# VHH binders against Rho GTPase-activating protein conundrum (conu): the designs that were tried, part 20

Target 1, 207 residues: Rho GTPase-activating protein conundrum (conu), of Drosophila melanogaster (Fruit fly) (q8t0g4r359to565)
Amino acid sequence: VSINALIRRDQQVTGTDSSLVPLFLEKLIGELLRRGSREEGLLRIGGHKQKTELLYNELESTFYQNPDNLDNLFRTATVHELSSLLKRWLRELPQPLLTNELIQLFYQCHTLPSIDQMNALSILCHLLPPENRNTLRSLLSFFNIIINLKDINKMNVHNVATIMAPSMFPPRYIHPSDNNSIAEQVRMAAQCCRLTNILILRGEKLF
Below, E stands for the ipSAE of ESMFold2; O stands for the ipSAE of OpenDDE; V2 stands for 0.75 times the mean of E and O plus 0.25 times the DockQ between their complexes.

## First folded at step 27 (VHH; framework vhh_8h63_2)

Design z2 (from y3 with Y29F; at its last fold request DockQ between E and O 0.81; V2 from the best seeds 0.00; counts 0 for: pae E 4.5 > 2)
Fold by OpenDDE, look of step 27:
Structure z2 (fold): chain B 207 residues (1-207), chain A 119 residues (1-119)
Amino acid sequence: as target 1 above (207 residues)
Amino acid sequence: ELQLVESGGGLVQAGGSLTVSCAASGSIFSIYAMGWSRQAPGKERELVAGIDTGGDTYYAKTVKGRFTISRDNAKNTLYLQMNSLKPEDTAMYYCARDEYSWGYDFDYWGQGTQVTVSG
């Protein structure tokens, strides 16, 4: 389900204006912050695969039928299961968070000098659909909170960027110049990580 | 097709040392986070150690200070040096790779290598 569709569904269910961030994501991030912000290896360590799968399927099938059950669902899950859920959700969006239209432009920012990257990324963020932009902002805020606790949770900006890069730049949407070149694939991966790092470091300043 | 092949397991006495290795093939080794998990009889599989694409490492509390994970990207090989082994370390040790998050959310495992520590 697209972010836009989720927002519309949220509005229908709650009858209130939305922050343009999916409700489940707000709850998910909230739970991760409450329970997991000080947990070593948050976002890095994976949850139980089967349990995470069940959680994902339950969310997809029942959330909009009974939103009140979501809190209980998340409370009974481990923080690592919840973080796995977050990464999976981002990765399995019908289009990437950065959208089909803009994700390549986001990626191409790696070719710009550092002094120009901030401006370019900011412009691209403003070109995102409002729901995508707000979702991105929310995620970056979340990541920065985690990073600020790196002395406890051992998750610095590099760690978080590395882990989240495949979700921010899903490989199926980012193509190297040569698909058969191992070197190009390695470079692309590194570039995605660096861009994710920049997005996180810039944070709220992008918007 | 990705293949993970563990080796180096065996029988060791308590207090002894052992190094297990994992040879990875069929993919670009350097862009994936790797790790070791283990499973003892009657217990769930647990994360032992992880190493990400940047070389940062993680260790379970039970092995921290005793085990060292490392990787050789040129050889597509993952290592786990195990020192001060305890009977509690007895388990099947699995090489693992994270496909989607470059962390330790492992998606692939090898067939494992048996490590047995006698008291």
Scores: ipSAE 0.598, ipTM 0.812, lowest interface PAE 1.0, mean pLDDT 92
Fold by ESMFold2, look of step 27:
Structure z2 (fold): chain B 207 residues (1-207), chain A 119 residues (1-119)
Amino acid sequence: as target 1 above (207 residues)
Amino acid sequence: ELQLVESGGGLVQAGGSLTVSCAASGSIFSIYAMGWSRQAPGKERELVAGIDTGGDTYYAKTVKGRFTISRDNAKNTLYLQMNSLKPEDTAMYYCARDEYSWGYDFDYWGQGTQVTVSG
């Protein structure tokens, strides 16, 4: 299910204007912060795969509705299962968070000098549809809270950027698998990590 | 296509040492975080150790200080040196990788190698 569809469903369920961030995601992030912000390796360590799959299928089958049941559902899962769920949700979106239309432009910012990369990324964030933009903003805020606790959870900005880069820049949208050399694949992965690092470090300044 | 083949398992006495290894073929080994998981009879598979592409390591609390993970990218081989083995370490040990988050959320693993610790 797309971010826009989730936002429309949230509006129907709550009867109010949405923050333009899926309610399920706000609750997931809240639970990750409450239970996991001080856990070593948060985001990096995965949960039990079968349990994560069951969680994801439950959310998809109910169309992410009924907020009270979301809280109860998430409490049955470990923090590492919830972390895997976040990464899986981002990976399974019908189009990437950065959209089909803009993701290649986000990626191509790697070709610019560092000062220009920051400005170009901010411009692209403003071009995102509002729901994608606000969801990205919420995720970056979450990542920065985790990084602020790095002395406890051992997740510095490089760690978070490395772990989340494939979710931010899914490889299938950057370079479809044809004729890319190993060296090219390594370079592309490093570029996506660096861009993700810049997005996290800029945080609120992007918006 | 990545293929992971573990070896080096066997029977050891409590307090002893053993090294298990994992030969990787087909895929680019150097761009994945790799690791070891284990599954004891009747238990869930659990993360034992991980090593990322930059060489940073992680160890489960139950093995920290006793086990050492390492990788040899030239040989496409992952190692787990296990010292001060306990009967509780008895398990099938699986070599694993994480493709989608480049961390220790493993999504692919081999068939495993049995480690049995008597005592």
Scores: ipSAE 0.312, ipTM 0.696, lowest interface PAE 3.6, mean pLDDT 86
ESMFold2 (binder alone), look of step 27: mean pLDDT 81; pTM 0.811
ESMFold2, fold request of step 31: ipSAE 0.249, 0.012, 0.148; ipTM 0.649, 0.409, 0.580
ESMFold2 (binder alone), fold request of step 31: mean pLDDT 80, 80, 81; pTM 0.810, 0.812, 0.814
OpenDDE, fold request of step 31: ipSAE 0.540, 0.513, 0.585; ipTM 0.794, 0.783, 0.811

Design z3 (from y3 with S30E; at its last look DockQ between E and O 0.60; V2 from the best seeds 0.00; counts 0 for: pae E 7.1 > 2)
Fold by OpenDDE, look of step 27:
Structure z3 (fold): chain B 207 residues (1-207), chain A 119 residues (1-119)
Amino acid sequence: as target 1 above (207 residues)
Amino acid sequence: ELQLVESGGGLVQAGGSLTVSCAASGSIYEIYAMGWSRQAPGKERELVAGIDTGGDTYYAKTVKGRFTISRDNAKNTLYLQMNSLKPEDTAMYYCARDEYSWGYDFDYWGQGTQVTVSG
């Protein structure tokens, strides 16, 4: 389900204008912050695969049928299962968070000098659909909260960027210049990581 | 095709030491986080240790201070040195790899190597 579709459904259920962030994501982030912000290896350590799968399927199939059940579902899940759910959800969106139209432009920012990268990324963030932009903003805020606790959870900006880069830049939407070049694939992965790092570091300044 | 082949398991007395190894093939070894999981009879598979491409390590609380994970990128080999082994360490030990990069959200597993610690 697309972010836009989720927002529309949320609005129908709540009857109010939302923050343009999917309700389930707000709940998920809230739970991760409440229970997991101080956990070592948050976002890095994977949850139980089958349980994560059940969470994902439940989210897709029954969330809007019984929103109250989701709270209980999240509360009973481990923080690592919840973080796995977050990463999976981002990767399996029908289009990437950065959108089909803009994700390549986001990626191409790696070619810009550092002094220009922030401005370019900021412009691109403003070009995102409002729901995508607000979702990205929420995620970056979440990541920065985690990073601020790096002395406890051992997750610095580089760690978080490395872990989240594949979700931010899903491989199926970012193609190397040469698909048969291992070196190019490695380079692309590193570039995605650096861009994700910049996005996280800049945070609210992007918007 | 990715292949993970564990070796080095066996029977060891409590307090003893053992090193298990994992040979990885069919992928770019150095760009992926690797780790070890174990599964004891009647229990769920659990993360034992992880190592990312930068060399950072993670250990489960139950093995911290006793186990050491390391990797040799030149040999595409992952190691787990297990010291001060306990009967509760008895399990099938699996080599694991993350699907995407540096995380310990492992998706690929070997066939496992059995470690048995006698009391």
Scores: ipSAE 0.340, ipTM 0.705, lowest interface PAE 1.8, mean pLDDT 90
Fold by ESMFold2, look of step 27:
Structure z3 (fold): chain B 207 residues (1-207), chain A 119 residues (1-119)
Amino acid sequence: as target 1 above (207 residues)
Amino acid sequence: ELQLVESGGGLVQAGGSLTVSCAASGSIYEIYAMGWSRQAPGKERELVAGIDTGGDTYYAKTVKGRFTISRDNAKNTLYLQMNSLKPEDTAMYYCARDEYSWGYDFDYWGQGTQVTVSG
């Protein structure tokens, strides 16, 4: 289910104005911050794959039918399972957070000189639909809170960018010249990591 | 095409040491997190240790201080040095690569190598 569909469902269920960020994500980020911001290796350490799958499926069922249980559902999982859920949710969106229309342009910013990359990324952020833009803003804010606690959680900007890059730029939407080329995959991964690093460091300045 | 081949398992006495290895085809270790999981009879698989693309390591609390994960990118080989082994460490040990998220959300590709600790 798309970000827009989740936001419309949130409005129907809660009866309140929307922040244009899915309520599920706001609560997930909140729990990760509350329980995980001081945990060593947050985001890097993943949860058990089968439990993450079950959690995702139960969340969809519970979230659409009983949103008041959302906080209780998340408390049944470790912070590492919640971290895996976040990464998986981003990758499994029907279209990527950065949208079908813009994600290749976001990626191609790697071809620009560094000073121009920051300006181009900001322009692209303003072109995002409001729900995608606000969701991206919320995620970058979350990453910066984690990074500000790096002396405790050991997650610096490079670590977060490297780990989150495939969720921000899912590989199926990024087309290296030769999909069987290891060298091209290494270069693509490096550029996605660099772009994610810039997005995180610019944070609110992008918007 | 990726292949992961574990080796080095065997029977050891409690308190002993053993190193298991995982050889990978290709030269892709630099962009993927790698790790070791284990599964004892009748139990769920559990992540034991991981190493990310930058070389930072993770260990399950049950093995922290006893096990050491390392990676030799020149040989495309991942290692798990296991010291002070306990009977509870008896399990099939699996090497894995995180193909999808570049984190510790592993897919398990190998057939595993059995480690049995007597005592």
Scores: ipSAE 0.020, ipTM 0.449, lowest interface PAE 7.1, mean pLDDT 81
ESMFold2 (binder alone), look of step 27: mean pLDDT 80; pTM 0.803

Design z4 (from y3 with I31L; at its last look DockQ between E and O 0.73; V2 from the best seeds 0.00; counts 0 for: pae E 4.3 > 2)
Fold by OpenDDE, look of step 27:
Structure z4 (fold): chain B 207 residues (1-207), chain A 119 residues (1-119)
Amino acid sequence: as target 1 above (207 residues)
Amino acid sequence: ELQLVESGGGLVQAGGSLTVSCAASGSIYSLYAMGWSRQAPGKERELVAGIDTGGDTYYAKTVKGRFTISRDNAKNTLYLQMNSLKPEDTAMYYCARDEYSWGYDFDYWGQGTQVTVSG
């Protein structure tokens, strides 16, 4: 389900204007912050695969039928299961968070001098659909909170960027110049990680 | 097709050391975080150690200070050096890889190598 579709569904369920961030994501991030912000290896450590799968399926099938049950669902899950859910959700979006139209442009920012990257990324963020932009903003805020606790949770900006880069830049949407070149694939992955790092570090300044 | 093949397991006395290895094939090894999990009889599989693409490591509390995970990207090989082994370390040790990210959300597993620590 697209972010836009989720927002529309949320509005139908709540009857109110939303923050343009999917409700489940707000709840998910909230729970992660409450329970997991100080957990060592948050976002890095995967949750139990079967439990995470069940959680994902339950979310997809029942959330809009019984939104009130989501809180209980999340409370009963481990923080690592919840973080796995977050990453999976991002990767399995019908289009990437950065959108089909803009994700390549986001990626191409790696070719710009560092002094120009901020401006370019900011422009691209403003070109995102409002729901995508707000969702990105929310996620970056979340990541920064985690990073600020790096002394406790052992997750610095590089760690978080490394872990989240494949979700921000899913390989299926980012194509190397040569699909058969291992070196190019490695370089692309590194570039995606660096861009993710920049996005996280800039945070609210992008918007 | 990705293949993970563990080796190096065996019987060791308490206090002893052992190194297990994992040979990875069929993928770009350096693009993925790797790790070790273990499963003791009657217990759930648990994460032992992880190493991401940048070389940062994670260790379970139960093995921290005793175990060392490392990787050789040129050889597509993952290692786990286990020191000061305890009977509680007895388990099938599995090499693992994250399919979708550079984290320790492991999806692929080898067949495992048995580590037995006698008291």
Scores: ipSAE 0.313, ipTM 0.695, lowest interface PAE 1.6, mean pLDDT 90
Fold by ESMFold2, look of step 27:
Structure z4 (fold): chain B 207 residues (1-207), chain A 119 residues (1-119)
Amino acid sequence: as target 1 above (207 residues)
Amino acid sequence: ELQLVESGGGLVQAGGSLTVSCAASGSIYSLYAMGWSRQAPGKERELVAGIDTGGDTYYAKTVKGRFTISRDNAKNTLYLQMNSLKPEDTAMYYCARDEYSWGYDFDYWGQGTQVTVSG
C-alpha cells in the first residue's frame, strides 16, 4: 500500500486534520522510540524473520485496517521485529519514498561538490509531494533521535546511514540495468550511504 | 549469483574449540554485513555474531568473550572461532547475509554446518 493510500484511509477513519504522515508510520516510530531507543543495535539487529513476515503480511492484507488496533499489534512484536518491519515497509512501497520521478535526481547529487550536494538535496526535498516530504522529515527526525542516544544504543550516524541507505535508495531504482558490475554496485552503494548520511545530518535544515 | 558454503563443523568435547568457516561466491561479500546464526533442535534460529562492512562486531550475550567473528575479504571467507564450547552451543550454524539493510537482519544463508558439543 502506497503512502497516499494510507493517508487517505487515515483521514477517512480518524478525522480531517492530517500531518501528511501515515499513522501506521507515526505509531511504529513512536513504539520504536519508546521501547528501543536505548537498545543496543536498534535498526541494525533484525527480528525473528517468520514473525516479521507474518506481521508485514497481516498489515498489507488488511490494508492497515483500523489504526487504533496498531498499538495492540505492535505490542506483540519485539523492538527488533518492529525495526525489520520499518525497513521492509520502506523497501516494499509501490514507489519509493523519494518517488519514481525524483529518486534518480537524489542519487545523482553524488556527482556534485559537497557544498552543492546539501543545497541540491534540500531543493529536491521541497519538490517531493507533501506526503512524501513530511514522511521523509519524520524518518530523519527519528534517525536523529536514535543517533543522539548513541552512547547507549551504539548507533552513530554512519551506522544508521549505512543500514537505512538501501531502504531510502532501494537498489532496484538505483541499479535498473543488469549491466552494472559488482564493483559498480559497491561504488553506487557507497554513494547512497553518503547521501543518506547527508540527509540525516541536515535533518530539519533540509525543510 | 550468490552462494554461502559453511564448513568446519563437527563433534567436540565440552571446553574445546572449533572454527567454522563460510565461503562466499563473488565479491558481494564486501558489500554486506555478514554473520552467523544457529538453530538447536526444537528452538528458533538465533543471531550468534555479526560483522559489518567496516569491521565492527556484534556478539550475542550467550557467546560474548568465547566466540570471535572475522572476515577475510581477499578470500571472501567468514570465520567463527568458538572457544570454551558448552553442550548448549550444540546447533546447526548458518552463515548469513543481510541483503536489504546491510545490518544483522539476515535474509539469506547457507545450508549450515553441524556443531555438536559433548559432555
Scores: ipSAE 0.248, ipTM 0.651, lowest interface PAE 4.3, mean pLDDT 85
ESMFold2 (binder alone), look of step 27: mean pLDDT 79; pTM 0.801

## First folded at step 28 (VHH; framework vhh_8h63_2)

Design zb1 (from z2 with I28L I31L Y32W A33S; at its last look DockQ between E and O 0.05; V2 from the best seeds 0.00; counts 0 for: pae E 11.3 > 2, grease 24.5 > 24.2, placed apart)
Fold by OpenDDE, look of step 28:
Order: structure tokens, then sequence, then C-alpha cells
Structure zb1 (fold): chain B 207 residues (1-207), chain A 119 residues (1-119)
């Protein structure tokens, strides 16, 4: 389900306009911060695969049928299962968070001098659909809260960027389908990590 | 095609030591975070230890101070040195790699090597 579709469904359920961030994501981030912000290896460590899958499927199939069950589902899940859920959701969006139209432009920012990257990324963020922009903004805020606790949870900006880069820049949207060069794939992955790092570091300044 | 082949498992007495190894096929071993998970009969698979590309390590609370994860990139090999083994450490030990997030959210596993600790 697309972010836009989720926002529409949320509006139907709540009867009001929201922050244009999917309600389940707000709740997920809230739960991760409440229970997991001080947990060592948050976002890095995966949850039980089958349990995470069940959680994902349950949310996809029943969330809007019974929104009140979401809190219970999240409460019964481990923080690592919830973090796995977050990464999977981002990765499996029908289009990437940075959109089909803009994700390549985001990626191509790696070719710009460092002094120009901030401005370019900021412009691209402003070109995002409002729901995508606000979702990105919310995620970056969440990541920075985690990073501020790096002395406890051992997750610095580099760690978080490395872990989240594949979700921010899913390979299927970045790597050419006919590209069989391992070296090129490695370079692209590294560039995605660097760009994710910059996005996190700049945070609110992008918007 | 990537293959992970574990070895070194066996029977050991409580308090003893054992080293398990994982041979990884393919290129660019040094660019991947690797780890060990274990699964005891009737229990869920659990993360034991992880090591990233920079050499940073993570250990589960149950093994911290007793187990040491290391890697030899030149040999494409992952190791787990297990000291002060306990009967509770009895499990199938799996070598693993993260397919999607460069962390310890493991998706790919070897066939495993059995470690049995007698009391």
Amino acid sequence: as target 1 above (207 residues)
Amino acid sequence: ELQLVESGGGLVQAGGSLTVSCAASGSLFSLWSMGWSRQAPGKERELVAGIDTGGDTYYAKTVKGRFTISRDNAKNTLYLQMNSLKPEDTAMYYCARDEYSWGYDFDYWGQGTQVTVSG
C-alpha cells in the first residue's frame, strides 16, 4: 500500500487531517522510542523472522479493519521485531519513499561537490509529495533521537545510515537491471550509505 | 552463488572450549556484516554474535564475556570462539549474513554445525 493510500485511509478512520505521516508509522516510531531508544543495536539487530512476517501481514490485512488492535500488536512485539518491520515496510513500498520520479535524482547528488549536495538534497526534499516529505522528515527525526543516545544504544550516525540506506535507496530502484558488475554495485551501495548519512545529519535543515 | 558452510561443532564438556568456523563462498566477503545464530530444540533461533565490516562486534547477553566472534577476510572465514561452555549453549549454530540492511538482521543461513555441551 502506498503512503498516499495509507494517509487517505487514516483520514477516513480519524475523520481529520493528520501530519501526513501514516498513523501506523507514527505509532511504530513512538513504540520504538519508548521501549527501544536505549536498546543496544536498535535497527541493527533483527527480530525473529517468522514473527516479524506475521506482524507485517497482520498489519497489512487488518490494521484498518481494527485500528485499536495496533497498540496491542506493537506492545506484544519485541523492539527488534518492530525495527525489522520498519525496514521491511520501507523496502517493500510500492514505490520508494523518495518516489520513482526523484529517487534517481537523490542518488545522483553523490556526483555533486559537497558544498552543493545540501542545497540539491533540500530542493529534492521540497519536490517530494507532502506525505512522502513529512514521512521522511519524521524518520530523520527518529533516527537523530536514536543517534543522540549512541553512547547507550551503540548506534551512531554511520551505523544508522548503513542500516537504513537499503530501505531509503532500495537496490531495485538504483541498480540497473542489466548491471552485473559487482564492483559497481558495491560503489552504489557505498554512495547510498553516504547520502543517507547526509540526509540524517542535515535532518530538519533539509526542510 | 553464496554458500555458507559451518564446521567445528561437536561434543564438549561443561566448562570446555570450542571454535566453530564458517567458510563463505563468493567475492567481497569483507564488505558484508556476518554473524552467528543458534537454535536449540523447541526454541526459536537467536542471535549469538555479529561482526560488521569495520570489526565492531555485538554479543548476546547470554554469551558476552565467553564467546568471541572474529573474521579473516583473506580466507573468507568467520569464527566463533566459545569458552566456558554451558549445557544451555547446546544448539545448532548457524553462520549468517544480512541480505537487506548491512546489519545483523540475518536472512541467509548456512546448514549449521551442532554444538553439544554435556553437564
Scores: ipSAE 0.673, ipTM 0.846, lowest interface PAE 0.7, mean pLDDT 92
Fold by ESMFold2, look of step 28:
Structure zb1 (fold): chain B 207 residues (1-207), chain A 119 residues (1-119)
Amino acid sequence: as target 1 above (207 residues)
Amino acid sequence: ELQLVESGGGLVQAGGSLTVSCAASGSLFSLWSMGWSRQAPGKERELVAGIDTGGDTYYAKTVKGRFTISRDNAKNTLYLQMNSLKPEDTAMYYCARDEYSWGYDFDYWGQGTQVTVSG
């Protein structure tokens, strides 16, 4: 389900004007902050595979039938399962968060000098559709809250960027490369990690 | 402290086989994606093979079908079985770890073991 479809569904079932961020994501981030912000290795430690799969499948079904029960659904899972759910949701979007139209431009910013990278990334953020832009803004804010508690949760900016980069820049959208090109895949992953690091560090300043 | 110690390198004739091993210290080995890279003299280091925590493997095109990566979590050991070796496989072979299990972002490397393929 696309971000725009989720937001239209949210407006229809809640009867409220939208923040342009999917309600499920707002609730998921809230639960991760409430239960997980002080948990060592949040985002890094993975949830149990079978439980995470069940949560994802139930979430996809609930999008259309029972959006108001999200809080109850999330309470059945550990914070590490919820963390895995966030990463999987981002990777499985039918169009990436950074959009088909812009994700390659986001990626190519790695070729620019550092001051130009920051400016180009900010411009690209402003070019995103409002739904994608507000969703990205919310995610970066969440990551920065986690990083502000790094003395407790042990997740500094590098840790978060490294873990989240494949979800922010899913490989299938960056380069349709041959599996035999391991070296190229590693280089692209490192570049995506560095770009994710910049996005997190700039945070609100991008917008 | 993490240590990755490679062993098993040596001289082998073309067409021969060799297995290199990497011993990892500590109890967290099973939580890491692991890999092998190699560096020939005057060339940049290139990734050869990788294996994630679930056992899924990846190979460079130049070695696919000839090399097999495997792991033994009980012994904290990573292996690379190299068959049908060619002179072009001559390189220093490095063991690598990906702590966060991306499969493609190695953050710690061993000192390497030399593999030399003659003639």
Scores: ipSAE 0.000, ipTM 0.164, lowest interface PAE 11.3, mean pLDDT 82
ESMFold2 (binder alone), look of step 28: mean pLDDT 84; pTM 0.845

Design zb2 (from y3 with G54A; at its last look DockQ between E and O 0.44; V2 from the best seeds 0.00; counts 0 for: pae E 7.9 > 2, grease 25.4 > 24.2)
Fold by OpenDDE, look of step 28:
Structure zb2 (fold): chain B 207 residues (1-207), chain A 119 residues (1-119)
Amino acid sequence: as target 1 above (207 residues)
Amino acid sequence: ELQLVESGGGLVQAGGSLTVSCAASGSIYSIYAMGWSRQAPGKERELVAGIDTAGDTYYAKTVKGRFTISRDNAKNTLYLQMNSLKPEDTAMYYCARDEYSWGYDFDYWGQGTQVTVSG
C-alpha cells in the first residue's frame, strides 16, 4: 500500500487531517522510542523472521479493520521485530519513499561537490509529495534521537545510515537490472550509505 | 551462489572451550556483516554474535564475556571462540549473513554445526 493510500485511510479513520505521516508509522516510531531507544544495536539487529512476517501481514490485513488492535500488536512485539518491520515496510513500498520520479536524482547527488549536495538534497526534499516529505522528515528525526543515545545503544550516525540505506535507496530502484558488476554494486551501496548519512546529519535543515 | 559451511562443533564438558568456523563462498565476504545464531530444540533461533566489516562486534547478553567472534577476510572464514561453556549453550550453531551487507538481520544460514555441552 502506498503512503498516499495509507494517509487517505488514516483520514477516514480519524476524520481529520493529520501530520501526513502514516498513523501506524507514528505508532511504530513511538513504540521504538519508548522501548528500544536504549537497546544496543537497535535497527541493526533483526527480529525473528517468522514473527516479523506475521506482524507485517497482520498489519497489512487488519490494521484498518481494527485500528485499536495495533497498539496491542506493537506492545507484544520485540523492539527488534518492530525494527525489522520498519525496514521491511520501507523496502516493500509500491514505490520508494523518495519516489520513482526523484530517487535517481537523490542518488545522483553523490556526483555533486560536497558544498552543493546539501542544497540539492534540500530542493529534492521539497519536491517530494507532502506525505513522502513528512514521512521522511519523521524518520530522520527518529534516527537522530537514536543516534543521540549512541553511547548507550551503540548506534552512531554511520551505523544507522548503513543499516537504513537499503531502505532509503532500495537496490531494485538504484541498480540497473542489466548490470552485474560486483564492483559497481559495491560502489553504489557505499554512495547510498553516504547519502543516507548526509540526509540524517542534515535532518530538519533539509526542510 | 552463496554457501555457508560450518564446522568445529562437538561434545564438550561444562567449563570447556570450543571453536566453530564458517567457510563462506559465492560472494564478496569482506563487504558483509557476518554473525552466529543458535537454535536449541524447541526454542527460537537467536542471535549469538555479530561482526561488521569494520570489525565491530556484538554479543548477546547470555554469551558476552565468554564468546569471541572474529573474521579472516583473506580466508573468507568466520570464527566463534566459545569459552566457559554451559549446558545452556547446547544448540545448533549457524553461520549467518545479512542480505543488505551491514546489519545483523540475517537472511542466509549454513547447515549448522551441533554444539553439545554436558553437565
Scores: ipSAE 0.393, ipTM 0.735, lowest interface PAE 1.6, mean pLDDT 91
Fold by ESMFold2, look of step 28:
Structure zb2 (fold): chain B 207 residues (1-207), chain A 119 residues (1-119)
Amino acid sequence: as target 1 above (207 residues)
Amino acid sequence: ELQLVESGGGLVQAGGSLTVSCAASGSIYSIYAMGWSRQAPGKERELVAGIDTAGDTYYAKTVKGRFTISRDNAKNTLYLQMNSLKPEDTAMYYCARDEYSWGYDFDYWGQGTQVTVSG
């Protein structure tokens, strides 16, 4: 289910004005912050794989029917399972967070000098549909809160960027299937990490 | 198809050293973070060591200072050098990868290689 569909569903269920961020994500981030912001290795350490799969499937079957049950669902999971759920949700979107139309342009910013990368990324953020833009903004805010607690959770900006890059730039949209060169794959990964690092560090300045 | 094949396990005396390796083949995701987990009889599988695509490493407290993880990206092979082995290190050692985050949220596992430490 797309971000737009989730937001339309949220509006139907709540009957209120939307933040243009899926309620699922807002509640997930809230729980990760409440229970996990001071946990060593948050985002990096994964949850139990089978439990994460069950949670994802249950979320899709129950969340889209009644979003008020999210708090109960999330209480059944560890923070590491919730972290895995976030990453899986981002990678399983029918279109990437950065959209089919813009994700290659986001990636291609790596070809620009550093100052131009920051400006180009900001322009691209403004070109995103409002729901994608606000969702990205919410995620970057969450990452910055984690990074501000790095003395406790041991997750600095480089760690978060490295871990989250494949969720922000899913390889299937960046790395065409006919690209078999290991060297190109390594370069792509490094470029996605650097771009994610810039997105996180700029944070609110992008918007 | 992705295949993770561990090798190099065996019997070793306490205080000794052993290197286990994991060959990854058929993978188009050789840029994944990889790691080693272990499972002793009657215990849960435990993350032992990990290495991400940037070369950053992680070690469980019980092995830090004794074990070294490394990766040869050209050969797509992961290594775990185990020094100063203790009987408590006896376990099946599994190679694993993380598809979602280049961290240690592992989603694919090898068959394992047995390490037995006597003494």
Scores: ipSAE 0.012, ipTM 0.428, lowest interface PAE 7.9, mean pLDDT 82
ESMFold2 (binder alone), look of step 28: mean pLDDT 80; pTM 0.805

